# VH-VL binders against Large ribosomal subunit protein uL10m (mRpL10): the designs that were tried, part 139

Target 1, 224 residues: Large ribosomal subunit protein uL10m (mRpL10), of Drosophila melanogaster (Fruit fly) (q9vpl3)
Amino acid sequence: RGKINIQRPKAPHYERARVVAVTQPKYPELPKAKSCFKTRAERTQQQQENPYNEIIAREVRNWLDHSRLVAFFHLSSITADDIFRVRVQLHKQNLHLKSYGSKIIEQAVKNTRYEAIVPLFHSNHCIVFSPDPEKTAALLRIVRRVPQMVLLGGIVEETMLSRNQLVAYAQMPGLHAVQAQLVQTLSQAPGHLIQQLQAHQNSFVQVLDVHAKNQMNEETPKST
Short names: E, the ipSAE of ESMFold2; O, the ipSAE of OpenDDE; V2, 0.75 times the mean of E and O plus 0.25 times the DockQ between their complexes.

## First folded at step 10 (VH-VL)

Design gb1 (from ea2 with heavy chain I50Q; framework fv_anetumab; at its last look DockQ between E and O 0.02; V2 from the best seeds 0.00; counts 0 for: pae E 13.6 > 2, unsure alone 73.4 < 75, placed apart)
Fold by OpenDDE, look of step 11:
Structure gb1 (fold): chain C 224 residues (1-224), chain A 119 residues (1-119), chain B 111 residues (1-111)
Amino acid sequence: as target 1 above (224 residues)
Amino acid sequence: QVELVQSGAEVKKPGESLKISCKGSGYSFTDYWIGWVRQAPGKGLEWMGQIYPGDSDTRYSPSFQGQVTISADKSISTAYLQWSSLKASDTAMYYCATSFYYWGEFDYWGQGTLVTVSS
Amino acid sequence: DIALTQPASVSGSPGQSITISCTGTSSDVGGYNYVSWYQQHPGKAPKLMIYDVSNRPSGVSNRFSGSKSGNTASLTISGLQAEDEADYYCSSYDSYSTPYVFGGGTKLTVL
């Protein structure tokens, strides 16, 4: 009775192997996590067929008009799970991640102050909207950990900024902090000026006093 | 400077309720997650859950789901961990910590609150 | 339940380099680059030493470095010092429902 090698079970007989192979539940390959972001081609095709393009364009316009922070990103291949994770993180910071077709964007910004953004949408892209420009630093912090999102530029307080400008903006102290500093500086300026003016006057008086003392010493006759 | 100050040590009996606190300062309290981490005596760190004070979104570890309640009061920059009925097995050090990311690292930690549950 | 496995203990002599491993399932350490390392001295709160596999927070010594290969993350401490004697914990992202998990911890002894 041959020792059943428990460690290397003999391959089942060909017929059994066939049955096992056929009866193996073909677990549907977990659909390769289709990127929640449709390919550019898929988006373009959907846009051509979508009677709601005008509605979506209006939505985009609404986001643009009500956002004080808008950031444009190139989006590389990203999984649905990753997108969801990033979306959740952004949402916590009152940052809203959206993706639209290029044609929709064109329609949305046509004859508006935002028309200059159209060239940014020639590739896969996403947009982050926020009503709070102070969240720029938070946005950059989040997307730093998302290599699939490449910052192209943005709009802050109705001003178009390059990537570098946006980064610089995020590094600046908040407007309130700057204002506070300015006020502080301005409040100190008069005091400094007075001190400087007084210093010069005091110095002048000292020089005059020394001169006067020297003259008095010269006029004191050496009483022989 | 970011600081998390936790409430003092607690000695309780089984069956008693308890609420411990973690007060944050030096940062925007509503913009960061606050997590709670348990460490039983001589044991490792256990993530219990976390809360986002900005919207009170709360996440629990499956092991602690229904066993504790995490809450926050953003008006006073304080997070809470509470038990309705303590067990002896709840004896541990409890740390609060902040994380910018939902899935991110805890970069600042409280000093810990020792909870002792004994009959 | 996703578990991160660490060695219970590691030891080294002053000046040596030691490595602590953290092995997870393919869905955790292998799936994401959100691995962190914490140092904990006795009676003290944990301190973040490494985040995102290999990044050091400000104020952390450059003697600490992190890496990942496959499903294993590693913390390397070079030029081992007596002050490095502590417990070290790895952590990782788990899932949306369970965003955080710790390893079992490793006691580092400096001989």
Scores: ipSAE 0.714, ipTM 0.866, lowest interface PAE 0.9, mean pLDDT 85
Fold by ESMFold2, look of step 11:
Structure gb1 (fold): chain C 224 residues (1-224), chain A 119 residues (1-119), chain B 111 residues (1-111)
Amino acid sequence: as target 1 above (224 residues)
Amino acid sequence: QVELVQSGAEVKKPGESLKISCKGSGYSFTDYWIGWVRQAPGKGLEWMGQIYPGDSDTRYSPSFQGQVTISADKSISTAYLQWSSLKASDTAMYYCATSFYYWGEFDYWGQGTLVTVSS
Amino acid sequence: DIALTQPASVSGSPGQSITISCTGTSSDVGGYNYVSWYQQHPGKAPKLMIYDVSNRPSGVSNRFSGSKSGNTASLTISGLQAEDEADYYCSSYDSYSTPYVFGGGTKLTVL
């Protein structure tokens, strides 16, 4: 999971261009490219971008393989300063904000169960990765103050979830509470233990059902 | 007022077990990674691994995988580094450190625990 | 197979600027932005001086600055002072094998 904590030092020129293109009729000039902005170097860079895309695709695969939480967002126009502020807030919670081209995503998920995510990247987007699925609630708390980031869905523990399923997951009790219940049950006499484990599992399922129903009821009322 | 207080120096023989501790205070112990860093006498720093006490997610350097056990008891805000069977090459200073950013931007360090393993 | 290479030692006179390099593979420095620097005085625990290539934690002098070019990160100490004499370690992540790697360390001597 530590292999996933990778960030770029500078905002990519594509991110700035995409953000400006959605909200402004006259676009600011892109930052000058690094050493490769020369006319001859630009043509050479275009030919070499296929090797760069392969390297970045491996990076995306590494993030997907080592993240227990992946969340996908539609990204409306947002300033570079605002997205940087969001990235810092997310990073404080071990949540890593990334954006990749759709062709890189296609290459990264080729021959994996995640091929179905490619259509999500037709529009302007961003992805949040984390090794910690318990941070889903923190993620949703942070982004609800960021109307430019619209949750589309995610992956938790290698299971694809819709927007509503991910929100419901975020409201469930923490893993440590489940672990504590199992330890408590194991402290009893052998002949009775199996029935108490079954009762706790049934009670836990009932708590999850109530939580899911409360989530659906809370979505229904739109109070002023 | 973040503080990491480690257990005292240890003198052991090869083959003995050992468990050293690192108690954190002044912050939310369960919300940040605790790392262990080894430094052999006169040598550089080696990251051994780290634990997220909130869910006990534990990561090891390949060099130390299977050689030590990293654990935490969140009820007393304490992380542990444990050997089942010490070797003379385990003689080193051992630091714990907390990371306020994911993956080892270690802002705060314990005072260190000197472990000496000799016959 | 994954390593960060630092010079074993560097020297400078008080008031001088010095630079310590940290060179790695394209997966740990050249391809990634996560580079941190630590200072360690003899008998003391390390102290974080620079994180995320160029950011200074609160309480770290602006005489310390960090940068990165290609596969090499650099720590620059301006206006060298006697108390800067210490060992300096860079660190980064290896996305393919270990989550965290330290460089071999550089002993800075202030003449």
Scores: ipSAE 0.006, ipTM 0.408, lowest interface PAE 13.6, mean pLDDT 72
Fold by ESMFold2-Fast, scan of step 10:
Structure gb1 (fold): chain C 224 residues (1-224), chain A 119 residues (1-119), chain B 111 residues (1-111)
Amino acid sequence: as target 1 above (224 residues)
Amino acid sequence: QVELVQSGAEVKKPGESLKISCKGSGYSFTDYWIGWVRQAPGKGLEWMGQIYPGDSDTRYSPSFQGQVTISADKSISTAYLQWSSLKASDTAMYYCATSFYYWGEFDYWGQGTLVTVSS
Amino acid sequence: DIALTQPASVSGSPGQSITISCTGTSSDVGGYNYVSWYQQHPGKAPKLMIYDVSNRPSGVSNRFSGSKSGNTASLTISGLQAEDEADYYCSSYDSYSTPYVFGGGTKLTVL
């Protein structure tokens, strides 16, 4: 249509290709060309949307939902025999050692109250789950003998705890005893009830923290 | 406080059966492993095996597997070591001992049961 | 034969120090930090003196110390006293055939 280039052309103009395309017989268009290669970003997105990953992420959510104790660990290089030994002992205490890829954990906790834990899993890690929070003392007793497992923190009764808070929790008397102490404090002096309650809790935690640290240094294999 | 109390001394003839006991108290019986350790007269300690009473998971030394049976009754906090047919070579002091750890030390020991097998 | 090797006997004088060795392989002493030491007086049950190579249970004198180098663990008793005269046994986790193995024992004589 415009001035025709009489020089020898090597390829048709875009407009010519368009005209050829519209004059072809009517057939359903193929979803994608067979020779089309996926980009790195497209492959990564498809992996994130993999049905297998969602199934495993759902498994992680089920463990989180049904566990009243969740502990997070950094895991150094460990042999198959060593981890098997640890799993046997943990399983005896209804403690379940699980290892999941960081992307699966991120997918499992995204848009939940636990999303803040994701950075803990950017290095080699494992998680211990239990339906019984009273097993926290047993868990810490077991992992004291496993230098490859380093406690990072945990969740007890849906509350996030730091390493030190989890250690303090392990040394606390049962909930029934704690409730009795709180009731006793509440019944004493109305004038400074809140102050007494806070002071009592802090003093109790301090005593238990000192005891826990002394016991950890001695590594006495005694407990209930 | 943790205590392990073992049954009294036994005198048996070769071919007889025997079952000795170890009763635990002062701790959660189902949360600790109970091991059996043999000591022949004038000889050293030999680990025979151990049991986790909570699920009756039992581990034996290769030297004693098939020679003895280790069991536990968690309702009465008692572990057992049993022979179907005693030999003179079974003459020894038998100790029970408890450990929190599958792989670990025995931190509490029973007083021992002397078993003498002679004709 | 026994899995862990100890000298049959060792002797020392009051106030001196002695060391008892316990030699195994990479599947027990050399592979893990789960070495224990027991003291046994004649006619008595063994008493745990050291666990995890070097840790002392509550009530055990600081004269007792443990160490490990390669496949050999050592129990050292400083300031020897007459009541230290006893048989001493090492033990370790064993990954090959059993979860637990003892040494042959060492008779300590306080001269």
Scores: ipSAE 0.566, ipTM 0.778, lowest interface PAE 1.6, mean pLDDT 79
ESMFold2 (binder alone), look of step 11: mean pLDDT 88; pTM 0.912

Design gb10 (from gb1 with heavy chain T30S; framework fv_anetumab)
Fold by ESMFold2-Fast, scan of step 10:
Structure gb10 (fold): chain C 224 residues (1-224), chain A 119 residues (1-119), chain B 111 residues (1-111)
Amino acid sequence: as target 1 above (224 residues)
Amino acid sequence: QVELVQSGAEVKKPGESLKISCKGSGYSFSDYWIGWVRQAPGKGLEWMGQIYPGDSDTRYSPSFQGQVTISADKSISTAYLQWSSLKASDTAMYYCATSFYYWGEFDYWGQGTLVTVSS
Amino acid sequence: DIALTQPASVSGSPGQSITISCTGTSSDVGGYNYVSWYQQHPGKAPKLMIYDVSNRPSGVSNRFSGSKSGNTASLTISGLQAEDEADYYCSSYDSYSTPYVFGGGTKLTVL
């Protein structure tokens, strides 16, 4: 706007200004005028009753219920071009990247078996869903080249897994029975699992090492 | 092991149509991008475009958009590069190559198809 | 139609180290760690030598190394050998409507 003064400044003649001041109505008590309009507080409360929040929460529950693979990531600042690149590659592998607000996720998982995931979403985050848990290896291969996405953990076949457990799952053969056995083994009580792994550590580690070597042929040595 | 086998050399006249092929084996054909790279005689490599055979999603270089058609037939693990009307300037070696990533390196290459267009 | 800038030629003697540069913009080389290098001998298909700026595929000699600073990536070949004589091409991801772009190429001569 052309400055000086946001409005076009014109002052009336003193005689006219006096007449306007005398004739200007003043209402010291206006309960009826207030009843015709909602106050700022009333408008704010009406805005908080947003039905779309429940619709999005239902969408999140639907994704959780119909996905056999759910992976949780911390998401650093990322450009529209970068997220487009990542979404194209993920979509090719039937992997669906979604971002939802923390309050919506909390609303979606409250009073469900997944309520424990809420603390993961106190910072910037995104979630990858897939109906196919065998795509976990493809997911990790893709995300390995997206430094803005850091794996926090996930859910495979309704079982919550840590980052390291998901990595172990990804390195197993694509046979459903073998992968299901690994998920069941990884989800067992720590004391019992530790005793079994220590007794058969060489065999279990050898199987995982063979898979790691077969799938990581092009990897260079990692940094410190 | 991964192998890409391209069709044989072609000698054509300006205005003729042509379709060359690249057959993949030893990998999941539908899960990798197949790119086409042009190399004119004595010149450098030029990326023409790439296709994802699983859904036929095709991306072209602006320089080649509308000049060529890239396609794939996943039932026979074969990708194609096609011209409706060849020009003398299309004389070049054409390579196909695979990449797992939309944005990534081509780790396996075909042997190349030499296309010569002369009157 | 050169997208990334490389020197047309470079030369070195056996046992020497040489460096080939590849210069782009913030939308390709400068913006991403997705720089690759290819070696091409006359009459042969290109061979991937480096990916993701500095990573070597299995079977590539450790004499080949890659680096990047700002908008410029570099391929360094140490202990130069006669068999290294070839054309070298860089490539990068390009966020400007194309996922892939090559450099103009550099002819390495071992004298």
Scores: ipSAE 0.606, ipTM 0.802, lowest interface PAE 1.4, mean pLDDT 80

Design gb100 (from gb1 with light chain V53D; framework fv_anetumab)
Fold by ESMFold2-Fast, scan of step 10:
Structure gb100 (fold): chain C 224 residues (1-224), chain A 119 residues (1-119), chain B 111 residues (1-111)
Amino acid sequence: as target 1 above (224 residues)
Amino acid sequence: QVELVQSGAEVKKPGESLKISCKGSGYSFTDYWIGWVRQAPGKGLEWMGQIYPGDSDTRYSPSFQGQVTISADKSISTAYLQWSSLKASDTAMYYCATSFYYWGEFDYWGQGTLVTVSS
Amino acid sequence: DIALTQPASVSGSPGQSITISCTGTSSDVGGYNYVSWYQQHPGKAPKLMIYDDSNRPSGVSNRFSGSKSGNTASLTISGLQAEDEADYYCSSYDSYSTPYVFGGGTKLTVL
C-alpha cells in the first residue's frame, strides 16, 4: 500500500531539534567577506588561466600551425568501434581526427584570424587535421559514408572555406597549383563564412528534425 | 580505367609453397585497400584479408590468420597472397579486389586465379 | 566464420520481380549502413551491384534496388531478364570478425 504516513520529525524529536539548533555554533554562517565571493570577471579569468587548458590549447595551436587542411564537423553520438573504424581510414590518408572542448578551442584561436570559428564548437564536434591539402577529396569521400559526421566548413592553405567551397575544392581536378588558385577564388571573409556555416548548421538541424520525425513514423506503421 | 590482373592458374601438391599475384593499374595503388576473396569449388565467397599498400597494414579474417600471408610491393603496384605449405582444402578460385574504404565495398575485381592442390 | 544468411535459390520468369534477403545481426547488417550486393555469372568475377544498403554504382540498371529493415537487407530485381540469371552475394562490415563478411549466396534462375 502507498505512503499514508507522512514522515516528519515526531513532536518530541522536533522539540529537541529546535533546542539543539538554538544552542549550537553556526559554522555554515561564517562571515562572508566580499573577498570570499569571486566576481564573474574573476572566475572567467581564472578559467582562462587554467594550466590544463593552456597545455591542450597549445596542442590545438600546434595542429593548426602545421596543418594546411583543417575541417570542422558536427559529431552525432558514435560508438568507440565506429570512431576506431573512421580513425583507421582517415589515418591512412594522413588525416587526423581530434576532439577538443569549446573553451580550449577558443583559447587556441584567440588573437588569430580564425577566432570567428568558436561558435561552431558549442555543440558536439570534431576536427580533422592534415598537412596535405590534396587530401581534401579523400577526406570528403571518407566522411560522406559516416552519417554521424556532418561537415560544417574548414581551412585550406590558411583560407576559411564553407562546406560548399570545400566540396568545390575537393572536386577540382588537376595540379595542386590550380587547386590553390581555386581556394583563392572561393575564399571569403570570416564573417561571411560564419554566416554561411550557420546557415548550413540550421539546415543540418532541420534535417535532424525531419530525420527524427521520419524515424518515429517508420517505427510506428503508417496508421491513424 | 581501373584494372586488376592476377597471375595464372596453379597446380600444386600438398606441402608445397605458393605465391600468387595481383597487379593494379589505372588508380593510386597506395590509396586503396586490396582484399583477397576465396571461393571453393561450388561454394560461396569468403573474405580472407586485406592490405593497405601505402603502409602495409594487413588485416586477416580469423579463419585465415596464420594460414596465409598477404603482402604488397608498391614499386610494381602488385599485391601477393602466399602459402608456406598448401593443403588439399586450399583448392579454390582466389580473387583480388580493391576498395577505397576499410569497411566498404569492393568496386573492382581481378579475373581470379585458380589454385588446384591434389595428390 | 559465420556467414550472412541468404536463401540458396530463387526463381522467376521474365518481366517479374524477385527479392533476395540477407539476414545478419546487430554487429553487421543491422549495425551499419554498409551492405553491398554482388552479381556473379558462372566462371566470372563478382560485379558490384549495390553499396551502402541502397546505392547503385554507375552502369548498374535501375531495375536493381537495395533496402534494409533491422537485421535483414534485401536486393530486389524488377523486370527480370534472362541475363540476370546468376549467383548473388550480400556483404557487410562486421564489428565482430572484422571488417568484412559475405552471405552464403543465392542462385537466381530465370525460367
Scores: ipSAE 0.583, ipTM 0.786, lowest interface PAE 1.5, mean pLDDT 80

Design gb101 (from gb1 with light chain V53Y; framework fv_anetumab)
Fold by ESMFold2-Fast, scan of step 10:
Structure gb101 (fold): chain C 224 residues (1-224), chain A 119 residues (1-119), chain B 111 residues (1-111)
Amino acid sequence: as target 1 above (224 residues)
Amino acid sequence: QVELVQSGAEVKKPGESLKISCKGSGYSFTDYWIGWVRQAPGKGLEWMGQIYPGDSDTRYSPSFQGQVTISADKSISTAYLQWSSLKASDTAMYYCATSFYYWGEFDYWGQGTLVTVSS
Amino acid sequence: DIALTQPASVSGSPGQSITISCTGTSSDVGGYNYVSWYQQHPGKAPKLMIYDYSNRPSGVSNRFSGSKSGNTASLTISGLQAEDEADYYCSSYDSYSTPYVFGGGTKLTVL
């Protein structure tokens, strides 16, 4: 009679939906539309007025403010069981995997020094937070074995780093002063960092495409 | 270098209790899972369960849930496998092995502990 | 319990190449790239030979290679040597409750 999936916790999502349903406030009255359709811009404006988005955006800001390590990932299709095992392994290392809607992230980082990250979240994504930047090596070791998660970049000690800079940081364990200096030296202006992060996102899309095609070729090798 | 050293061979009677050990060295004991793998005489490998010593989170194979207890003492970097009451069918070689990943390969293996239960 | 299917035995001569198969389902071997191979000599502990279906740990001869197609993973040993005579076990991730499922093992005989 079907499976009981206790290893794929849906309680956080369900609890959030329950809170929204119970405490949903009335939106300001708007003129009745001539049609039932809304443009993307109109939907975006209406969503910005949603008080629940502000509550979740505040949660995102709290994670950003209290985390000395933040890593951004492209997330390909993944089962609830798979994300749960990854989440458990990350939690063992004080690493907290979170997923938020793109508009909520935009709202959370608007008018902050982190606005540059918004373009990373226009596709499927997730974020890993930790109060401990020494766990960067453990983070990269864990996600190396999760092909659905592709590192785009991150923030260490409030400094935005590209994928390569974050990898370099991870390879310097136990050298606090040198690691701090490396973060300062590798830090880049938001414009340059955005270009690098977008280039890496495009490169990762290409890598994922090649990987998927290679995977299919390996699964159905030519007999010729 | 990473090394797992297991306790010596045991010969027991049905109904007796037993606790065998696996001592890790050369790595961060609290950052790796320690699994127990059983191999009955002339048979293949079967996973029994594993523990994360850092927080004592323990997972068991459905086949071994309630039949054995896995524990760890991080102060001496030692994991344990325990039976409250042995059966003749518990006769097997028992290996401990370590993995960084909950779902990953076992990188390093102990030499094994032979447990013989005879009536 | 044995979840993955391996041939009970394979044989080859020195210098030949042999392949050992490991067949599962779409929820284990077919669903993940987390296939490992272990070598076990009589009276010894298993040794990791391959992880993530095709990667070799440091210290493992490049004569050992792994591949995967659909629900079947394969271990290939090229340039067979007498020391390769052993039992070989495959393993795959299955689910959170059973993160390790093993194959039944394959006895490799050289000569």
Scores: ipSAE 0.664, ipTM 0.823, lowest interface PAE 1.1, mean pLDDT 81

Design gb102 (from gb1 with light chain S54D; framework fv_anetumab)
Fold by ESMFold2-Fast, scan of step 10:
Structure gb102 (fold): chain C 224 residues (1-224), chain A 119 residues (1-119), chain B 111 residues (1-111)
Amino acid sequence: as target 1 above (224 residues)
Amino acid sequence: QVELVQSGAEVKKPGESLKISCKGSGYSFTDYWIGWVRQAPGKGLEWMGQIYPGDSDTRYSPSFQGQVTISADKSISTAYLQWSSLKASDTAMYYCATSFYYWGEFDYWGQGTLVTVSS
Amino acid sequence: DIALTQPASVSGSPGQSITISCTGTSSDVGGYNYVSWYQQHPGKAPKLMIYDVDNRPSGVSNRFSGSKSGNTASLTISGLQAEDEADYYCSSYDSYSTPYVFGGGTKLTVL
């Protein structure tokens, strides 16, 4: 179990919970998700019957609140040696692989802006957390060599991104400002943007879409 | 360009100590593993061990555990391979090489350091 | 000490295709898709030719390809050229000596 104060959430928790961003409507729902999920009444009853799940759910919320990068994976059958190897390499890059039960994830994100991720966890899964969003490229480079882990999507700087959007984000490892604008471009509708800026944004999105669709090869240190 | 530059050839007597070096440039030294590979005259490649300079995590082959020490100085981007007491059987070419993955392949190799131990 | 099994030598003529095998166990070649191949010319450092069974680094000719079936990985060189004459070593992740074990090496002669 993690270091969780079940009586008093930390100050960063209060401030972060106050700041609620809208989730992107582009995040796909799993085809069978709704038929596989319990009703709200059933979820509430389940929580009451398993009080210790609340402690772990608070740990998950703490990870979400303190991580600027969160990536969600489907996890196929994997040996203890393989997962240990992956954890070691991820840890070298300040990436933290965690596994939590689907019910605990549901409890952790219920009534938060991240509730939309619940359908991603109806099957076997794992999550990678990091305080550093620049490690997205390193994460994808590592996971490219782990066929048992399939990227589903994630959260970068509190913005929900699809698999393709995370791949696009990883391909722009330049300046923090450029990465922040990329996240904004990938996650926003044209709406109230200036028409010319909107046209440039659409061109930029097209370029990112092409890059994201292309099979990414691992760039060795030799590839300049 | 990514480059690994190793120290020059050494000629030593049995019982002497030796420390050879491998200087990395053109990449993030603390984000890649540096391994040491031995090749005895006329024989194949043997992995000896490797180090992650970012935290000095070191892994050794069972055959070389206790026989050599691998270390790194991240302030000068240099890795080291050291013997406290050389044997004639330590005569070999020694290569350093980098890998992003601890389970992976070595992308770049140094030119090699020939160590000769005789008499 | 423990090494993956490779044939000591293989030969071919210019323009032919040759294959070099690398046989291990379920704890190395058979258990993982982390097989690499290195080319070494006399007096030179090894050069990475293949990684992750069948992937080529940038700058490596597409004449070089890799494959794996069970406990045996293979390096295939098509359109053989004189400069391909070298020693070839396979390597794999090994759950006992982690992370590496090398093959014994294969001398390729281009006649």
Scores: ipSAE 0.529, ipTM 0.754, lowest interface PAE 1.6, mean pLDDT 79

